# VH-VL binders against q0atu2: the designs that were tried, part 330

Target 1, 119 residues: q0atu2
Amino acid sequence: MLDKKARIRTSREYRNVFEKGKRLSGRFLIIYYVENALDNNRFGFITNKKIGMAVIRNRIKRQLRAIVREYQGQVKNKHDIVLVARAGIGKSSFEGMEKDYIAIMKKAGLFARNANKID
Short names: E, the ipSAE of ESMFold2; O, the ipSAE of OpenDDE; V2, 0.75 times the mean of E and O plus 0.25 times the DockQ between their complexes.

## First folded at step 16 (VH-VL)

Design ui4 (framework fv_recibokibart; at its last look DockQ between E and O 0.92; V2 from the best seeds 0.84)
Fold by ESMFold2, look of step 16:
Structure ui4 (fold): chain C 119 residues (1-119), chain A 121 residues (1-121), chain B 108 residues (1-108)
Amino acid sequence: as target 1 above (119 residues)
Amino acid sequence: QVQLVQSGAEVKKPGASVKVSCKASGYTFTSYYMHWAKQAPGQGLEWIGEINPKSGGDNYNQKFQGRVTMTRDTSISTAYMELSRLRSDDTAVYYCARDKFYWEELHFDYWGQGTLVTVSS
Amino acid sequence: QIVLTQSPGTLSLSPGERATLSCRASESVESEYLHWYQQKPGQAPRLWIYGASSRATGIPDRFSGSGSGTDFTLTISRLEPEDFATYYCQQYGDTPLTFGQGTKLEIK
C-alpha cells in the first residue's frame, strides 16, 4: 500500500495530471504524468472495464500498487503519476506488469540515477 | 467539420531548419493530443512524436530526439513541428494527426493534408 | 520497437475480385491497438479499420478486419474501383508507435 500523502485522491487532482501533463503508452500501461509542487511523488490508478470482471480489476490494482511501492525509491521526485491499465493487462503475469512498468518509467525519464529501491 | 490544415511546401538546404504548422478547426484544440508523422517519397509512415496542446508536454520518437521540437499556439488553435539540422533523408511529406486525450480507442481519426519538405543542395 | 510487416507489397487485382492483405507484428499486439488506414495518391491517410475489426464511420461492409496476436488481416470481399489504394496497418500497443510499410492494391 502507498502512504496517504503519496496517493492522488480527488477527481480534480486526476484531471490536473491529464490536462497539465503528458503521457506515454506501454504494453500493459499508459502513464500520465506531471511535475507537482510537493516534496514527494503521488500515484493514481485506473482500471477499465475491458480488462474483465471486478475481481480481476481489483487484483490488477493491488498488483500495480505493489509494483509502484517496490520501485518508489527510484522514481524522480515531485511527480504526480497516473497508471492506466490497458485491456490486455489481465492476461499478464505480475512479472510482465513489472517489466512494462520499468520500461515505461525509463522511457518517460522518471527513474532517477542511482536511486535505491525502498522495498 | 473537423479539419487540420497544414502550411505549404518548403524547400530547404542541408543544415537548415523547417517549421511546419497545423491549424485545427471544428473541435476544442486543447482537448486532443496532436501527433506528427513522416512519409518519405514512395515509403511508409514513421511516427515522430506527440504533444499535449493544453500543457505543451511532449514525447518524441528516439530517432528524432534532439532535432525535433513540437510547440503550439492555443490562441490560434495551431500546432507546430520544427525539424533542425536538415539532411537529404528528411525529404518527406509531414502530417499532423489528432488523437483522443484519454486511453480508450486511441487511433488517428483526422489527419492534415500533409506538408512536403524537400532538402536539396 | 514493434515491427509491422505487410504482405504482399503490391497486389494486382481486378474489380469484383476478393483481396486479402496481411499485417504481421514482431511481437504480440492486442487487437484493440491494431489499426488500418487507407491512402490514395496525393492524399492523407484515412482511418479505415480500428481495433483490428471495427469499421470507421462510413466504411463499406465489404471491408472486414480480423486477427489477433501477431497476425492481422484486412479483407475486401468484392473490389470496387474506389478501393484501389495503399493500405497501412498501425500499432498503438507500445511506444514508439509504428506502421507497416503498406500494401499497394492496384488494378491489373
Scores: ipSAE 0.806, ipTM 0.912, lowest interface PAE 0.9, mean pLDDT 92
Fold by OpenDDE, look of step 16:
Parts: structure tokens; sequence; C-alpha cells
Structure ui4 (fold): chain C 119 residues (1-119), chain A 121 residues (1-121), chain B 108 residues (1-108)
């Protein structure tokens, strides 16, 4: 579980990321990201009903949090990052989600050079 | 009515730079992402990149990375695409196109009329 | 990147006939991220079908889109003279965004 300090929690915080940040579309994820004025990164997660029932959405969020947690220490500091689950993510494996996350984060240049990630 | 009006045709020499403008009207400029596409003569379309007009945040196709710069002037609802180190294969019609700010309905619903850029020695 | 291959390259038909245009993706694309655009000579592309099967505003019902996975189709039930143009499919399922090479629908 991600620390509360590492979570985007309020609507205003989410809106700030969308409006002031940039985005990248991956296969299963769209990330919106922006620099923050904190000493830590914060992550937000968005799933919609198109992905599936609440049980599915919760599973996906749990999986995405696990992925983010695993690579959290390797992400460049002082960023707010929102992960939006895309259509088809429910059909993907955990490894597929992880690969997509890594790929999109690399494209965004959000990983540190010394990141120990699966390529 | 939504309109995207682009700047006029350009003729450039190899190695030069070109900056194309796209002026938006009929909607809130900062509420939609702006994209740019390339269409070489008689060819299909290539996606160049996108920009968040509100923040200036941009995302480029790696094919154009290092040569393209997207900017905007919110005071006049205008987006710009600058392409540097021009070469002959940069000769094309360049289009701006908008899509929604959020992840819903990600498609290009309105396009500029296009700007012809000719690169020749 | 996801490559979209359209077929045929050129389709020659007469008004009143049925037209079937194909778009094949190198990887699976969710339907909501596959779109079609119409382009006439000297004009900008225009959104035609979005989400694989939804007609854009003002598009006649003789146009329909279908498909899923890697195979998508644009169908014109009865061609009108104004329908002759080039049609492009486009995917928004991964970065970079990509287009098909287009199918030119011309008068026979």
Amino acid sequence: as target 1 above (119 residues)
Amino acid sequence: QVQLVQSGAEVKKPGASVKVSCKASGYTFTSYYMHWAKQAPGQGLEWIGEINPKSGGDNYNQKFQGRVTMTRDTSISTAYMELSRLRSDDTAVYYCARDKFYWEELHFDYWGQGTLVTVSS
Amino acid sequence: QIVLTQSPGTLSLSPGERATLSCRASESVESEYLHWYQQKPGQAPRLWIYGASSRATGIPDRFSGSGSGTDFTLTISRLEPEDFATYYCQQYGDTPLTFGQGTKLEIK
C-alpha cells in the first residue's frame, strides 16, 4: 500500500495535475504528470465503469498501486502523477500492466538513470 | 463555430527553421489539447506531437524529437510548431488538430486548413 | 509503434455501389481508440467515424464502422458522388499515434 503522503487524494489535486501537467498515452495507461513543490512524489489512480464492475476496477487499482510502489524509489522526485486506466487493461496480465507502466514512464522521462526496471 | 486557422505557405532552404501558427476560435483554447500532423505530398499522415495549451506541456513523436518545438500564446489562442534543421523530406502540409483535454473521446474533431512547407535548395 | 495497414490502396466504384474499406492493426486496438477520417484533395482531414463505430456529427447513416481487435472496417452502403475521397484510419491506443496509409475511393 502506498503511503498516504504519496497519494493524490483531493479533486483539486487531480485537477491541478490535469491542467498544469502533460500527458502520455500508453497501451493500458494514460499518465498525466506535473512537477510539484513537495519533497515526495504523489500518485493518483483513475478507473471508470467502462473498464468493468467495481470488483474489476478495484483489482486494477490494487495492481497499479503495487506496480507504482515497486518502482516508486526510481521515479524522479517532485512529481504528481495520475494513472488513468484505459480500455483493455482488464484483459491484460499484471506483467503486461507493468511493462506498459515502465514503457510510458520511460517515454515521459520520469525514471532516474539508475532505475532498476524491467525493460 | 470552431475554427483552426493556420499561417500561410512557407518556402525554406535546407538547414533553416520554420514556424507554423494555428489560431483557434469558437471555443476555449485552453480546454483542448492541440496536435500537429505531417502529410508529405501524395502520402499519408504522421503524428508529430501534442501540447497542453494551458500549461505548455508537450509530447513529441520520437521521430521528430530534437527538431520540433511546440508552443502557444494563450492571449491570442494560438499554437505554434517550429521545425528546425529542415531537409527535403520535411516538405509537406502540416496540420493542427484538437482533441479533448481529458481521456474521453480521444480523437481529432477539428483540423486546421493546413500549411504547406516546401524545403528546397 | 502500432502500424495500421489499409486495404485496398485504391477502390474504384460507381455511385450507388457498396464500398468496404479495411484497416488492419499490427497489434490489438480497443474499439474506442480507432477512428476514421475523410480527406478530399486540397482539404484537411475531417473526422468521420470515431470509436470504431460512431458517426461524427453530420455524417450520413450510409456510413458505418465496425470491427475489433486488429481488424476494422468502414462501410458505405450506397455511394454518393460526394463520398469519393481518401479515407484514413487512426489509432489512439498507444504512443506514437499512427495513421493508416489511406484508401483512395475513386469513381470508376
Scores: ipSAE 0.831, ipTM 0.937, lowest interface PAE 0.7, mean pLDDT 95
ESMFold2 (binder alone), look of step 16: mean pLDDT 93; pTM 0.943

Design ui5 (framework fv_recibokibart; at its last look DockQ between E and O 0.87; V2 from the best seeds 0.83)
Fold by OpenDDE, look of step 16:
Structure ui5 (fold): chain C 119 residues (1-119), chain A 121 residues (1-121), chain B 108 residues (1-108)
Amino acid sequence: as target 1 above (119 residues)
Amino acid sequence: QVQLVQSGAEVKKPGASVKVSCKASGYTFTSYYMHWAKQAPGQGLEWIGEINPKSGGDNYNQKFQGRVTMTRDTSISTAYMELSRLRSDDTAVYYCARDKFYWEELYFDYWGQGTLVTVSS
Amino acid sequence: QIVLTQSPGTLSLSPGERATLSCRASESVESEYLHWYQQKPGQAPRLWIYGASYRATGIPDRFSGSGSGTDFTLTISRLEPEDFATYYCQQYGDTPLTFGQGTKLEIK
């Protein structure tokens, strides 16, 4: 699990990312992202009922958190990033989600230049 | 009523820049993302990019990266698309179109009337 | 990028006939992110069908959309004179957003 310090937790924090940030639509994820004034990155996750039952949504969130945690050290610092799960994500493998995350983050230019990321 | 009114036709020489405007009315300008699309004569549509009118945050099609700049003036509810280093194949009608701010319904429900940009020597 | 291929390129029919327009995606697209637009000469595109099967406001019920995965269809049950135009499919399933090349529905 992500450290509490690395989590977007309040509705106000989420709203701030949506209103002040950029967005990028991937195959399974839409990311909203904005620079913050902190010394660390924060991540938020959104799943809705359209994705499936609570068990499915929770699984997706766990998987996305795992992916984010894995690549956390490679993301440019001082960003708030919200991951919105898109329709069809439940049909994807973990590797597929990971691939999509990497692609989106790359397109957004959010990976550090010195990051050892997979392409 | 929602309206997107674009600036008039432009004639440019190769290497020049063009800036097209899109003025929104009938709705809250900052509550919808603004997109731009290109349609060459007799051809289909290409997505150029989008901008968050509230923050100015933008996302461009890589095909246009380095040549396109999207901006906005919230005081007059106007979005702008500037295309630089123009070439002949940039000749097209350019459209602005809006979609919802959030992710629930992502489609272009309203379009500008289009702006013809002609690039010729 | 996701490539959308529409067929046929041109469809010539008479008023009163049934029209079937196809849109094929190079990879699967969720129905929620597949849309159709109508465009007449000298005019901007207009939202026609969204989410593969939902008619936009003011669109007659003779229009219907269907499909899933890589194959989507726009059907006009009984053509009216005002229906002759070019129709474009569009995907919002991945960046960059892309359109089909269009199907021109012309009067026979």
Scores: ipSAE 0.831, ipTM 0.936, lowest interface PAE 0.7, mean pLDDT 95
Fold by ESMFold2, look of step 16:
Structure ui5 (fold): chain C 119 residues (1-119), chain A 121 residues (1-121), chain B 108 residues (1-108)
Amino acid sequence: as target 1 above (119 residues)
Amino acid sequence: QVQLVQSGAEVKKPGASVKVSCKASGYTFTSYYMHWAKQAPGQGLEWIGEINPKSGGDNYNQKFQGRVTMTRDTSISTAYMELSRLRSDDTAVYYCARDKFYWEELYFDYWGQGTLVTVSS
Amino acid sequence: QIVLTQSPGTLSLSPGERATLSCRASESVESEYLHWYQQKPGQAPRLWIYGASYRATGIPDRFSGSGSGTDFTLTISRLEPEDFATYYCQQYGDTPLTFGQGTKLEIK
């Protein structure tokens, strides 16, 4: 589970990432991200109704949280990062989402040279 | 009536820099990302990068990383792209184009008229 | 990066004929993020088809788009003189954003 301190929780916090940050698009995800003034990273997740019914959206959000938790030790510190699910993600596998997350985080310069899975 | 009006043609020597402007009107400038693309003579389009108009946050195609800088001035609704250390294969028409600020319906719905940059000695 | 390959490079046809323009992606692109632009000499590109199959505002219904995965098609059912231009497909499915090299549709 993702620690409470590592979650973006309020509408103001989400809006701050969108307005003060930048974005990158991947196959299943868009990330919006910005440096923060904290000692830690924070993550937010957006799945909208267009990607599927509630059970599908909840599954995707749960899977994305698991992926973020698995790789959180590889993420450069002091960033707020919002993961937005794109069209087509409802048909993807966990492994497909995981590969996309790794790729987009590397492109953003948010991962170290080699991202390693936390065992 | 959305318009993107770009600065005029420029002739530059190798090693110089060029800064192209793109003035937006007919919409809220800070509500759309601005992109830049290159079209060399007789060739297709190549994406250079994008800028968040509110923050100035940018991301570039790796091919241009280190030579391109995108900025904006929200007080005059204008985006800029600067390309440094010019060489002859930078000769091209450069376009600005906008898309939505958020993640839905991401496509380039309006384009500037283009700015020809010629690099020759 | 996702490479878009358009075929043919040049398509020579007469007004009244049917045109079929192909765009193949090096890896799957969700249809929502595959777009087509028209460009005439000396002009900026114009959004023509978005999301693989939706016509932009004011685009005549003789233009249709289709396809999914890696294979996408732009079809013009009966060519009009104003349709002769270069058409580019473009993907917004992954960064960097990429365009196909274009298909020039010219008068035979």
Scores: ipSAE 0.798, ipTM 0.909, lowest interface PAE 1.0, mean pLDDT 92
ESMFold2 (binder alone), look of step 16: mean pLDDT 93; pTM 0.945

Design ui6 (framework fv_recibokibart; at its last look DockQ between E and O 0.91; V2 from the best seeds 0.82)
Fold by ESMFold2, look of step 16:
Structure ui6 (fold): chain C 119 residues (1-119), chain A 121 residues (1-121), chain B 108 residues (1-108)
Amino acid sequence: as target 1 above (119 residues)
Amino acid sequence: QVQLVQSGAEVKKPGASVKVSCKASGYTFTSYYMHWAKQAPGQGLEWIGEINPKSGGDNYNQKFQGRVTMTRDTSISTAYMELSRLRSDDTAVYYCARDKFYWEELYFDYWGQGTLVTVSS
Amino acid sequence: QIVLTQSPGTLSLSPGERATLSCRASESVESEYLHWYQQKPGQAPRLWIYGASDRATGIPDRFSGSGSGTDFTLTISRLEPEDFATYYCQQYGDTPLTFGQGTKLEIK
């Protein structure tokens, strides 16, 4: 629900995540993430040009935003997280993207303890 | 041009720790992730983890979590991997390898020469 | 995690013959994230084929890679003495990164 406050907006903010954080690779996503000094999380979205045309890449971004919004209450606070869509994501279903997101966020330790029981 | 030069062979007792170094030259050290891999004698390769040399941020293969620590010293372009509570099946050659910082064309293009660690009673 | 199974474990052939090395993944891997490395005794692995089919710099065109999904192949059209080594496939499609157990290509 924190639309504007929950997003990474500027090139400098994106660069900070890449340079000051760490990364983890999943089937359809790579996440880059770092602790922030805020009391909330922020999310950024990048699509690989190899996915396809801008229309397709924008559709993927919308789907990823919907997934993030659904699970944002389970994410540990004070993190900036950039989701990078990998080239193969266009072949995945929405459910496949969702499953990959859950898996990679668990591997990164970014879900709160109570949220680790997602099934 | 690009070189990764690792520290020399080590012999350790079970329960000890070992710290292997990997000195980079011929490129900007903080612009590439550094990885470590294990190869037991006569065996295949096993990924241990990676470190962002600029931030020190790391991620480890769960198999090694709790026993491995990756660090770096950017002033001398050197990455380190420390493995604690050594046991006999840690006897292996340990390699450093680099890949790109960003998400395209991720593969290990340069490797160190390897460091033999022997754990014996 | 994605398990890569290489076959055969050992392949004994003579110079001049054609070699076919297989890598099978337990789950689908995008071709872009499937790589091959060559390793000779006492040496570090060397990047050989990346993205399933692209040769690394300086790799002879007698080496070719192919495949998609769960089945990948490295082919050497006409073996030279320097080609006898162990070949590993590796996936960068999911964490943890994993390698196959290797195929040792040895001289008959």
Scores: ipSAE 0.759, ipTM 0.905, lowest interface PAE 1.1, mean pLDDT 91
Fold by OpenDDE, look of step 16:
Structure ui6 (fold): chain C 119 residues (1-119), chain A 121 residues (1-121), chain B 108 residues (1-108)
Amino acid sequence: as target 1 above (119 residues)
Amino acid sequence: QVQLVQSGAEVKKPGASVKVSCKASGYTFTSYYMHWAKQAPGQGLEWIGEINPKSGGDNYNQKFQGRVTMTRDTSISTAYMELSRLRSDDTAVYYCARDKFYWEELYFDYWGQGTLVTVSS
Amino acid sequence: QIVLTQSPGTLSLSPGERATLSCRASESVESEYLHWYQQKPGQAPRLWIYGASDRATGIPDRFSGSGSGTDFTLTISRLEPEDFATYYCQQYGDTPLTFGQGTKLEIK
């Protein structure tokens, strides 16, 4: 999946994104994002118990990581992005999650202008 | 006690700009997102956008993109909404409202008293 | 965007009667992200019900919220004179945030 360097790993890193960034609410995801001083993007994932049992939460995280990995080459550089799973995400298909991710990232202006950009 | 106090009524001509302020008190200003809403006379409410008072990060309704600018002054716990290129249909009461910083409870629990902006020739 | 349609536009009732206000969403909204506000003339909106069914602080128990998916309801079991106002539903399920057009509850 995502390389270690592409992951937000510490509570401090998460807090930094929340406090210094901006947010955008999508259908199944809320993203918090901020520019970083690195040469790469980092992604974080948050699920809570309201979404379901641990196995469900882990499934959702796995799916979100897969989506993020698929489109990571299209994301503007030097950003920390936290994906927060919303209540209805457990009822969504993978394609639905993917669609929402694309939509919210476009709304946030986080996709780079390249030939592989999906509509 | 939480209070959001907005600036007074404004009268503007078409093409002008207006800047409405919202001063927060009774809570930590930077711990809540600030939102703005529009209510035309006798009409419902429209969401304009939100701002992170701590960072200044903002997110606008596309309907207002290019004409709205949200800012804040943390030293005086005040949020600002500026609307430019005013037209007659911008005549409305504008409200500021707060919600929680994180995602647990996303609703507007406190509102400003509103600011009437009248756009007329 | 998610469109919220409230019905009826105007509801004329007398004190003591039961009021039922509807809010329909153009697409499914999680209950957690559907809220109601009360507004009286010349005043700002006030949070009334959040998460579809939870009363805000200080809201009397004669008010109740219910619903899921695309259909939500605000019910007032026994109207008091102070309850006559306009009520708006609002969704936080997607950007942009949107409100219903409101239901005006007036005295018959």
Scores: ipSAE 0.833, ipTM 0.936, lowest interface PAE 0.7, mean pLDDT 95
ESMFold2 (binder alone), look of step 16: mean pLDDT 92; pTM 0.941

Design ui7 (framework fv_recibokibart; at its last look DockQ between E and O 0.84; V2 from the best seeds 0.83)
Fold by ESMFold2, look of step 16:
Structure ui7 (fold): chain C 119 residues (1-119), chain A 121 residues (1-121), chain B 108 residues (1-108)
Amino acid sequence: as target 1 above (119 residues)
Amino acid sequence: QVQLVQSGAEVKKPGASVKVSCKASGYTFTSYYMHWAKQAPGQGLEWIGEINPKSGGDNYNQKFQGRVTMTRDTSISTAYMELSRLRSDDTAVYYCARDKFYWEELYFDYWGQGTLVTVSS
Amino acid sequence: QIVLTQSPGTLSLSPGERATLSCRASESVESEYLHWYQQKPGQAPRLWIYGASSRATGIPDRFSGSGSGTDFTLTISRLEPEDFATYYCQQYGDSPLTFGQGTKLEIK
C-alpha cells in the first residue's frame, strides 16, 4: 500500500493539484500534477459513477494503486499527482492500464530516464 | 457571452520571434484551459499545446517543444503564445481555443478568430 | 500519437444530396473523445459534433455522427447551401491531441 505520507487525502489537497498544476491525457487516465514543497511524492485517485458501480470503481482504484506502488521509485520526486480514470478504463486489462500509466508519466517528464551510460 | 479575441496579423523574418495574444471575456478566465493550434495555408489543424491560466502550467506537443512558450496575464484575462527561431514553414494562422478545466466533456467549444503569421524568407 | 485520416479529401456534391464523411484513427479512440468541427474560409473552426454523435448547440438534425473504435462518420442527410465547408475530426483520447487533415465539401 502507499504510505500515509504518499497520499493526497483532502478536498483542499486535490483542488490544489488541479488549480496549481497542469494535466495530460492518456487513453485510460488523465493526470493532474504539480510540484510540491515536500521531500516525497503524493498520489490521489478519482473514479466517478460514470465508470461503473462501486465494486468496479473500487477494483480500478486498487489496480491503479498497485501500478503506482510498482513504479513509485522511478517517479521524479516532489510531486503531487492525481490519476483520473477515463471512459473505457473498465474494459481495459491491468496490463493496459499499466502501459498507459507508463506512457503518460513519460510524456509528463515524471519518470526518471534510466540510461545505460552516465553522461 | 464567451469571446476569444486575438492580436492582429504579423509579418516576420526568418530567425525572429512572434508573440500572439488571446484575450478572453464572458467567462472566468482561470477556470478553463487554453490551447493553441496551427493551420498552415490550405492545410489542416495541428495542436501546439495547452496552458493552465491559473497556474501558468503548460504542456506542448513535442513537435514544438523548445521553440514555443505559452504564458498568460490573469489581470487582463489574456493568454500568449510565443514561437521563436521562425522559419518559412511557420507561416500559418494560429488559433487559441478553450476547453473545460476538469476531465469530463473535453472539446474546444470556443475559438479565437485566428492570427495570421507570415514568415518571409 | 493517434493519426486521424479523413476521406475523401474533397467531396463534390449538389444541394439535396446525402454526404458521408469518414474519419479513421490509427488506434482505437473512445467515442466520447472523437469530435467534429466545421470551418468556412476566413473563419475559425466551430464545434459541430462532440463525443462522436452529439450535436453542438444549434446544429441542425440533418447532421449525425456515428462510429466507434477506429472508424467514425459524419453524415448530412440532405445538403443545404450553407453546409459546404471543410470538416475536421479531432481526438482527445491521447496526447498529443490530433486532427484529421479535413474533408472539403464543395458545391458541384
Scores: ipSAE 0.820, ipTM 0.910, lowest interface PAE 0.9, mean pLDDT 92
Fold by OpenDDE, look of step 16:
Structure ui7 (fold): chain C 119 residues (1-119), chain A 121 residues (1-121), chain B 108 residues (1-108)
Amino acid sequence: as target 1 above (119 residues)
Amino acid sequence: QVQLVQSGAEVKKPGASVKVSCKASGYTFTSYYMHWAKQAPGQGLEWIGEINPKSGGDNYNQKFQGRVTMTRDTSISTAYMELSRLRSDDTAVYYCARDKFYWEELYFDYWGQGTLVTVSS
Amino acid sequence: QIVLTQSPGTLSLSPGERATLSCRASESVESEYLHWYQQKPGQAPRLWIYGASSRATGIPDRFSGSGSGTDFTLTISRLEPEDFATYYCQQYGDSPLTFGQGTKLEIK
């Protein structure tokens, strides 16, 4: 589970990312991201009813949080990043989601180069 | 009504740069992403990239990465696409098109009239 | 990238006939991310069908879209003279965004 300080929690915080940031569309995720004035990164997660029932949406969020947690140490500092789950993500495996996340984050240039970077 | 009006045709030599403009009206310019597409003569469409007019945040097709720059002037609701190091295969009609700011409906509902860019020696 | 292949390249029909245009994706695309545009010579593309099956504003009901996965279809039940144009499918399911090469619907 992500630390509370690493979470985007308010509507205003989400809106700020959408309006002031940029976006990248991946296979299963759209990410919106913007630099923040903090010493840490914050992540937000969005799922909609089109993805499925609440149980499914919660599962997806749990999986995405796990992925983000796994790679959070490799993400460039001082960013707010919102992950929007796209249609079809429910059909994907965890590995598929992870692969998509890595690909889109690399494309966005959000991963810092370090010894723990997974290609 | 929503309108996207692009700048006029351009003739350039290889190696030069071209900057095409797209002026938006009839809607809030900063509430929609602006995209650019390329259509070579008699060919299909290629996506070049997108820009968030509010923030200036951009995302380009890797095919054009390093040669394309998208900008905007919010004071006049105008988006710009600059393509540098032009070559003959850059000859095409270039279109601007908008899609919604959020992820609910991602399609190009309005297009500019297009700008012909001819690259020849 | 996702490659969209349209068929046929050219479709020659007469007014009143039924037209069926195909768009095949190299990998599965969710229906809500597959769109169709109409383009006439010297004009910009115009949104025609969005989300695989939803008609854009002002599009006649003789146009319909269907399909899922890798196979999508645009159907015109009874062709009108103004329907002859080039139609492009487009996917928003992955980056980069891509278009089909188009199907030219011409009058026989």
Scores: ipSAE 0.823, ipTM 0.934, lowest interface PAE 0.7, mean pLDDT 94
ESMFold2 (binder alone), look of step 16: mean pLDDT 93; pTM 0.949

